# VH-VL binders against Cap-specific mRNA (nucleoside-2'-O-)-methyltransferase 1, part 3

Target 1, 225 residues: Cap-specific mRNA (nucleoside-2'-O-)-methyltransferase 1, of Dictyostelium discoideum (Social amoeba) (q54wr1r214to438)
Amino acid sequence: IFINRAAVKMANIDKLADLLTPIIPVPGKPRDFIYFGDVCAGPGGFTEYVYWKKTRGGKIKGEEGLDLDDVVKGFGFTIKGQCDWNVEKFSKQIPIHNFVKEYGLDDTGNILKSENIRDFSSKVFYNTNGFGLQLFLADGGINTDGKESLQELMLQQLILCQILTMFETIGRGGNFVCKIFDTFTPFTIGLLYLVYQHFQSFSIVKPFTSRPLNSERYIICKNFL

## First folded at step 20 (VH-VL; from p4 with heavy chain A58T, light chain N31Y A49K)

Design k1
Fold by OpenDDE, look of step 20:
Structure k1 (fold): chain C 225 residues (1-225), chain A 123 residues (1-123), chain B 106 residues (1-106)
Amino acid sequence: as target 1 above (225 residues)
Amino acid sequence: QVQLVQSGAEVKKPGSSVKVSCKASGYTFSDYAMHWVRQAPGQGLEWIGVIIPDFGLTAYNQKFKGRATITADKSTSTAYMELSSLRSEDTAVYYCARERWTYRDSYYGMDSWGQGTLVTVSS
Amino acid sequence: QIQLTQSPSSLSASVGDRVTITCSASSSISYMYWYQQKPGKAPKAWIYKASSLQSGVPSRFSGSGSGTDYTLTISSLQPEDFATYYCQQSYSTPLTFGGGTKVEIK
């Protein structure tokens, strides 16, 4: 059903945690409408799933009498280049015309820059009329080819920036999903503890759809306080 | 053009501290990590540590056992290396060197170096 | 830490000669980096990821290798190539350099 492999992971996570049902409805929108953010997740498998699920596999389309803006709106923030958004590769039946691709102040999509995070935050709140995101997805990965020794440092920075971006964009009642790895340094643990303090529920999961060779885990946080 | 300009030579007593600066220009400071490497007279190269300017994240050679502190000031595009509890063995030329830094990039090594700073430790 | 052993430590050669420098790692690494250093000067980046030349490096230079064994080759030595060459690994911390190979004029 999905072109992107990551979409299957998101499906698994959603089944486990029921992330696409809003805890707090957006004023002026239908009860089930959601704003969501997807960062560091090019080419966009998570986004593909969210739109697929919310549009009931593409059965809900603006041209067919239902406005997509009354169902779901996504904000993407990923680095430009080979792993940029590729919405053309999504399932073709999925309407996704209101998905907004953001690339920060310097137009690079680099989440590692604070000014890009702030820019993304500003745009999210402006476009959500101050409500913020009801779902924040962070699926960042790193390339350490030739620089394996710096993997820990790279991961620390990436996770930090994803969490910062989450705090800068999430609305009350929002849910948060973040990819983490089996490198539990005091720094990383500290970040997770901080996140833990701001949500009603916190869990770490290994999706069955994840490759066994991968050390990736996902933190799932529900109901931003 | 890319330039890394380091502070001048230092003469220090054993037990004291030295702080070397490296001012970067000609490129976006935050897009690169900054390494510090030293070279004793007539000897090879030894890695001290690295800093990612954004958020000041660092990694160190454990050989220095906490004596080395690397910092960066983004507002002035300057990196610093401080070495405390100096010993005669710390006499060396100290270099800063940049390395391109992105989480999805190919890495090119330390592609630009400062001119070096001689630190002499003598009683 | 990963130890890098360069061979030879020094060599004498003439202009036009083919020169080969080897770097052996105590453990398998993904890529090797090479630097050129002239007396009284800072090192210069020369080769990255084992076989890619840095900008400005002449085509007479080449790099190869994998695993534990890497090589820097100069096909035809030129006067400006007399220098000390260092290999470097970023596979594990601490980052380490080889002992260097001094290429001298015969």
Scores: ipSAE 0.767, ipTM 0.903, lowest interface PAE 0.7, mean pLDDT 94
Fold by ESMFold2, look of step 21:
Structure k1 (fold): chain C 225 residues (1-225), chain A 123 residues (1-123), chain B 106 residues (1-106)
Amino acid sequence: as target 1 above (225 residues)
Amino acid sequence: QVQLVQSGAEVKKPGSSVKVSCKASGYTFSDYAMHWVRQAPGQGLEWIGVIIPDFGLTAYNQKFKGRATITADKSTSTAYMELSSLRSEDTAVYYCARERWTYRDSYYGMDSWGQGTLVTVSS
Amino acid sequence: QIQLTQSPSSLSASVGDRVTITCSASSSISYMYWYQQKPGKAPKAWIYKASSLQSGVPSRFSGSGSGTDYTLTISSLQPEDFATYYCQQSYSTPLTFGGGTKVEIK
């Protein structure tokens, strides 16, 4: 059981929406294989959950001798340093050796930079043979300590950049999960409307593990058209 | 060597517009938001607004919304502030000032400022 | 909008004096920020997060406070410290500055 709140939130969302079963299989891969992206997610709770679930807590390695590249492959993108990937804290029982950490063109992991988005997107395109991602995860948070006045602007930019990265990397039939906040500005509503138009289903949820007064919500979008 | 070099002083008539430029050098332009702040003669500092890097999102002091337009050109590392419908009260030195813009760092202040551009609105 | 009230608006002091500048916010904020401005020059970032000195700021400067009440203190005034000091908040939109405190030689 996950101690990290992010992994617990992901488990709750997956229980609701069945995110890890691909709607459109990747050609040349086993039926249940997925490529996934995990953006702005450091230290990596969502990624830990995905690998744990797909590898049956790591048991597939010892029991089947199966290549991890036939089970799951993730592409991570998050800001480098303090909020970076912390895969060493993942359970050592879970194989994760094929997880790719990307930091963009300038090596900062800053999704707010358009060059970094393009670099990540091109690497995903190449490494998925153009098929794209079956799951895109974005659990971006912000630090506005001392600049709370600009919180709305920062959130608008972060949500925009995460959605743009999703559109550039998601494959047909892919699923999208993104953190948003209760403050539904016209800007954010407009972005959500665009996302709504491109998926078979669209819902907004508050996971069981989120604080009741916390403004965070998740959009869950299934089956990219 | 971080530098913010602003365009030269301007004298304007009431009702006209002014566009002040701020050319950045010595750092990665897209890592920083650009603020505009003015200072009327003998007075304190007044925030006009900010443009954040790459996608050009902006926020304005409501006092100037509808009259101020802040833009940036990443290819030339230059930010601009245009103020329309000028009044004598708009006479001030206009400053650009940068802010480190990432989503995971706390605020460290406006750490570098341009030299200022005097805009005089005379009638 | 959050009004910042600086006190005093000006002061005269001798080299070596301890001086204290106050800044009161009309409502609670997360942190105060301070800038130094010399005549004819742009402001310079001076203190961030209420108490942390910007790079190159002498250790004779200090900042303190929380909530609504903040101070900037110069423990032993030096000739290069004669300037106007502004407090600034970025807690609530619009960003605002205090009216300034001009520090002059006596």
Scores: ipSAE 0.640, ipTM 0.842, lowest interface PAE 1.7, mean pLDDT 88

## First folded at step 22 (VH-VL; from m1 with heavy chain T28D)

Design n5
Fold by OpenDDE, fold request of step 24:
Structure n5 (fold): chain C 225 residues (1-225), chain A 123 residues (1-123), chain B 106 residues (1-106)
Amino acid sequence: as target 1 above (225 residues)
Amino acid sequence: QVQLVQSGAEVKKPGSSVKVSCKASGYDFSDYAMHWVRQAPGQGLEWIGVIIPDFGLTAYNQKFKGRATITADKSTSTAYMELSSLRSEDTAVYYCARERWTYRDSYYGMDSWGQGTLVTVSS
Amino acid sequence: QIQLTQSPSSLSASVGDRVTITCSASSSISYMYWYQQKPGKAPKAWIYKASSRQSGVPSRFSGSGSGTDYTLTISSLQPEDFATYYCQQSYSTPLTFGGGTKVEIK
């Protein structure tokens, strides 16, 4: 069904947490309409699932007669290069023409730069008429080949920047999913504690669809206060 | 053109502190980590620590046991290294060196270095 | 910490000679980096990821190796190659350098 393996992970997470049903509806949009952000997630597995689920496998395109802009709108923010968005390879039956790829102020997609985060935030609120995101997805991974010594530092920054971007774009009632690794430093724990204080619920999960040998976990936060 | 210009030579007494600056130009300061490395006279190179300028995240060589503090000012594209409780053994040339910092790119090592700052610790 | 042992610590060679410098790590690493330092000057990045030359590095320089053993080779030594060469690992903290190899031109 999905070209990206990460889409299956997102499906599993959604099954566990029911993330695609908005807690607070967007004024002027159908009740089930959803704004979502997807950062550090090239080539786009999470986005692939969200569009697939919200469009009921593309049925809205021909059979339902619904406008995609009344169903789902995504904002992508990932680094250019080998891991950039590959939405053109998604199933052709899934409408995704309103998915917006943002690459920040310097057009690199580098989330590690505060200016790019601010630019992404501005564009999100402009395009949501100040409402913000109802779902924020962060599935960032790192490549430290040749610089393994600084892996912890890189992970800290990546998590920090994903969380900062979330806080800068999420709307009230929004949900947050973030990939974390088994590198729980006081710094990371502190960040998670801060996140915990801003949501109604907070969970850490290991999806069944995740590779058992890797150290990836996901925090799932519901209903941004 | 990439340039790292460091502050001038320092003469310090034991127990005092020294703060060396490194002014970067010719590139986006936030795209690179800044390392600090020292070299005692006639000796090899010793890594002190590194900072990510945009958010100020740091990592240190534990050998310095908290005596070293690395900071950065993005607005002025300047990195700083402060070393406290100075000892005679801290006499060395101190270098700043940049390294490309991306989470999904290749690493090229410390590809550009400052000219060095001599710090002499003597009673 | 990972210790890097360079061999030899110093050598004298003539113009045109083949020069080989070795760097041995106390444990396996992913890649080795090399730097060239001339007297009174800051180090210069020379080789990255074991075998890739930095911009401006002459083709007579080559790097190789894997695991614990790495080598820097100058195929034909030139007068401007007089310098001390350092290997460096970024595999584990703290980052460490070799003791250096001083190449003296006869």
Scores: ipSAE 0.898, ipTM 0.943, lowest interface PAE 0.6, mean pLDDT 95
Fold by OpenDDE, last read:
Structure n5 (fold): chain C 225 residues (1-225), chain A 123 residues (1-123), chain B 106 residues (1-106)
Amino acid sequence: as target 1 above (225 residues)
Amino acid sequence: QVQLVQSGAEVKKPGSSVKVSCKASGYDFSDYAMHWVRQAPGQGLEWIGVIIPDFGLTAYNQKFKGRATITADKSTSTAYMELSSLRSEDTAVYYCARERWTYRDSYYGMDSWGQGTLVTVSS
Amino acid sequence: QIQLTQSPSSLSASVGDRVTITCSASSSISYMYWYQQKPGKAPKAWIYKASSRQSGVPSRFSGSGSGTDYTLTISSLQPEDFATYYCQQSYSTPLTFGGGTKVEIK
């Protein structure tokens, strides 16, 4: 049902952790409404799932006649290029017209730049009336082809920037999902410990829908304090 | 036009420290990592380390055993390389060189180099 | 540490000659990079990812290879090509360079 393989991965994670039900409701919105962010995740598999799930496969548009803005609103932040958002390929039954693609101050979508992170956070809070995100998704993958020697450094920066962006945008009660790789340096461990201190629950999981041979894991954090 | 302009030649005594600067222009400083490479007279090239300017993350050649410190000032688009406990064998031309740095980009190696800074260590 | 051995260390050639420089890595790497350096000047990026020419590099230059063995070839040597060429790997830290190959005029 999903065009992106990552959507199935997100479905698995959601099944494990129940991430789409808000802990703290947004004032002026229906009880189950959520703001969410999706960073480094072009072409948008996680977003595909979130909108599919929240709209009940598009039923809200037809049978229920609900406004999408009363159900879910996403903010995307991924780098332009070959792996940019491709939401037009999503199932046409799934309404996603209120998904906002943000590309930072320099319009590149590069999360590795602090000014882009600040720009993204400003826009998120502006568009959420200061509430912040109830779900933050970070599924960043890296390309180290030809630069394998600096893979660890790149992973450190990517994780740092994803976590920083999370802290800059998440609201109280928010949930956080972040892809991590089997490159645990003191730096990375320190960051994870910091994250651990700011959520009610913290878990590291290997989704069954992930490739068994890869080193990807996910941290799942619930209820931002 | 991309330019990396390094500080002038240095003459140092053994045991002292030297700090070489590399001012970048003509591109977004944060889009590139900055490498430092040296070349002893008549010799080949030796990698010292690299810095990611925006967040200051670094990696070093362990050969220098902590003697090398690479820093960057994003506000001035300037990278620095400091080498302490200088020895005669540290006499070399030191180069800064940029490399494209994005997590989903293609890599082209050190595509632009500074003009080099001669550091002479002599008693 | 991955050691890169270039061969030859130096060579003499004439304008129009075909020149081949080899770089052998002590361990398998994904790609090799090449740089050109002229006396008193900084190195210039020349070939990236084993076979791609940097902007401004003439078509007479070509790179090839995989695994541990890589080659830089000049199909027809021109006067401006006399220089020292270095191979470089970025597969494992520390980044390392070959010893260089000096291409001299015969």
Scores: ipSAE 0.903, ipTM 0.945, lowest interface PAE 0.5, mean pLDDT 95
Fold by ESMFold2, last read:
Structure n5 (fold): chain C 225 residues (1-225), chain A 123 residues (1-123), chain B 106 residues (1-106)
Amino acid sequence: as target 1 above (225 residues)
Amino acid sequence: QVQLVQSGAEVKKPGSSVKVSCKASGYDFSDYAMHWVRQAPGQGLEWIGVIIPDFGLTAYNQKFKGRATITADKSTSTAYMELSSLRSEDTAVYYCARERWTYRDSYYGMDSWGQGTLVTVSS
Amino acid sequence: QIQLTQSPSSLSASVGDRVTITCSASSSISYMYWYQQKPGKAPKAWIYKASSRQSGVPSRFSGSGSGTDYTLTISSLQPEDFATYYCQQSYSTPLTFGGGTKVEIK
């Protein structure tokens, strides 16, 4: 059903960690409803999975009285251009009409800019009635072609910005999944320690579907305190 | 019009510090990393370090770590490089140079440079 | 750190000559970058990713190479091309430049 390796990867992480059942329900919404954020996510595989799972593969489309806004609502943020959202390639069985694409104050989708983070956070705050997100997904990658010398610096910045955006938007009881790499600089370890302090559980996994030589890992953090 | 305008020439004594400024205009300051590169008289180019946009993360040439401090003030679109414990061999023209900084684009080089600031270290 | 060795360190040439400048890296890198500097001026970005010209760079300039060995070629030297050319790598920290090749009027 999925043609995107990221969606399959997310499915495997969710099977392991049970990320889509909210720990603290959103007031005024059905018990299993979640708001979620998906940053640095182009072309959108994690978002595709979340909608697929919550809509039971699209089965809710024909059910009387069901509204997508009572099932799931996502807020996406990724850089414009070649790695932008590619929602036209999502399965047409999956309703996603309430998914919101955000690109920040300058309309670039660049999470490295604090003004864009603040703009995204403000919109999430208003659109969740102040309750914040029950799931925050960050699967950011970098292009270091021609600047491999500064790869560690760029990864540090990207991880910092994704974590800051998470802290600005996540609600109590929310779950956080973030891609990290094997390079554990003192800066990155410090960031992970800060995240560790704010969640009930913290684990690091390498998904089985990741390429064997890829250094990527995911932190899985449950229940924002 | 993109411009990087640096502070004027300075004469400094050995053991002192210098702080060179680089004021940017004509572009969004937060879209570009700022490099500092120096050139001693009659010599080639030597990279000092870089500050990336927002949050002030930096990387330095290890040769200058502990002596060089690169900072930026987003509100004035100005980058600074401070070099301490100056020696005669620090006499050089100091350049700021910008690099487009995003996590998805290739490196295209340092595409715009300041006019240079001559720092002379002499007793 | 990666050392870049440019050759020759200087050359004299006439307008219309073909000029070739080499830059060798002490270990393999992804791409070479080239800068032009005229006397009393800041460097200008010239060639990126080994072979791509920056905006406004005349087509007589070409870059080539891979691994450790790279070249900058000027197919027909013009009066405005008399300058010093620097190669640069951004593959490994610190960023380093070659020693420069001064192209002078013969």
Scores: ipSAE 0.624, ipTM 0.839, lowest interface PAE 1.9, mean pLDDT 88
Fold by OpenDDE, last read:
Structure n5 (fold): chain C 225 residues (1-225), chain A 123 residues (1-123), chain B 106 residues (1-106)
Amino acid sequence: as target 1 above (225 residues)
Amino acid sequence: QVQLVQSGAEVKKPGSSVKVSCKASGYDFSDYAMHWVRQAPGQGLEWIGVIIPDFGLTAYNQKFKGRATITADKSTSTAYMELSSLRSEDTAVYYCARERWTYRDSYYGMDSWGQGTLVTVSS
Amino acid sequence: QIQLTQSPSSLSASVGDRVTITCSASSSISYMYWYQQKPGKAPKAWIYKASSRQSGVPSRFSGSGSGTDYTLTISSLQPEDFATYYCQQSYSTPLTFGGGTKVEIK
C-alpha cells in the first residue's frame, strides 16, 4: 500500500492514538478536516499515510463536489538533498496536490536554523488563517557517519528544533508526534517535560512496525492546551 | 572567502581568566559548529569544546572540568572561549575552527581555522 | 578517551620520496581526519573521512585505513609538503588528535 516504510509506522501510531480526527474543528472547514505539519520527514512516509487515510485511499476523487482542501492540507518542512520530499512516488490514486513543501527563509529546509523555523511558522499561520496545525509530525533522523562523537549534541538540537517548530505552529487541540531516541539526557528530559505540560495526554511508544534493533521511540501528545 | 579572525595575544596571571574571540565571515555562521582547539608550545593539538551558534548548545572536553566556557553571538558571527583558573599549563595557542553542521549532511572535519591566539600564563 | 598514536613522530625525507604516516587508534573508529600544519601557522584540513582530500589538496596525498589503523601517504614529496601532520578522530568525545608527524627535509 505504501512506498515508504515510515508510512506503516505512522499507520501504527495512528491506530494507537487516533490522531487524524480533529479535537477542535477548523472554522469554515468540514468537521473532519485537518491541517498538519510534517518536519524532518523526507521522503514523506508520514505524509503518505495521512493523505492516504484522509482521502480514503483516493476514493474521494470519485465523490462529486469534494475538494481536497476540505479534507486535508499538509505543510512539509524537511532538508533539501537526498532525503527531500518524494511525493511523486506516492500512489497516484492518492490526491496530494495541496501538500505544501516549505524550506524556510534560506530555502534549505534546514530546521536547525531558527530563522527557517520562524519562516515556516509564519507561513503555516498565514495559510491556516491563524488557526495553526491540528497535527504536528516530527520524524527526524540524523546522519552521524564520521561524526559519532557529536551524535548526542545533534540529537539534542534536532529534538529541540522539532519541538520548537511544533510550539510555533500547533493549534489549540492539536496533536503532536515526535521521534525520540533512547538517549535521555537532562536536556531532553527537560524538553519532554515542557511538552508534557502543554498537552492533555502524553505517551511514549515503540511501534511494532519500527525496526526492532533501532532505538527509536515516539512521543504521542494529544490535545494541545 | 571564509575567514575566522581571532582576538590578539593575551598575557595572564595564574588564577585569572581569559576570553578569546573568533569572528567569522564569508559564510552563514549558523551552518557550522565552532570548535576550540589549543596547542601548547611545541606540543600537539587538544580539543577544548564545540558550540552550535544558533542555539548555543555546547559540548566540552571534561579535562577542563568546567573551566572552559564557549559562547557565541549569532548577531555578530562571533564565537568566544573563556578559560578560568588559568595555570601555566594553559599556555598555548588557542584556535577556533569551524565544522559543517547539519543533521543530514556529510562531514568534512574542521575545514577552516582561525589564525590562533597565544595565551601566556605566567607569574 | 580514544588515544591516537602516530608513527613516526618525525621523519626526514627528500623531494620525490614516498612518505607514509600511520595513525593507530586505541579503539575502532569510523573515520580518521588529517591536518597539515606549518610552523607558526594554523592547522589546515587535509583529509576527511579517512580518504577524501580537502579542496586544494594535491593528488599526491592519499588517505586510507579502517578500524584502528589509518595511513596518510605522499606519493612524491614536494618542497611545500614539509610540515607536521596530525590525525584526528571524531568518533567519541573528547575529540582527540595524534601526536603529530613532522616531515623534515633530509
Scores: ipSAE 0.898, ipTM 0.942, lowest interface PAE 0.6, mean pLDDT 95

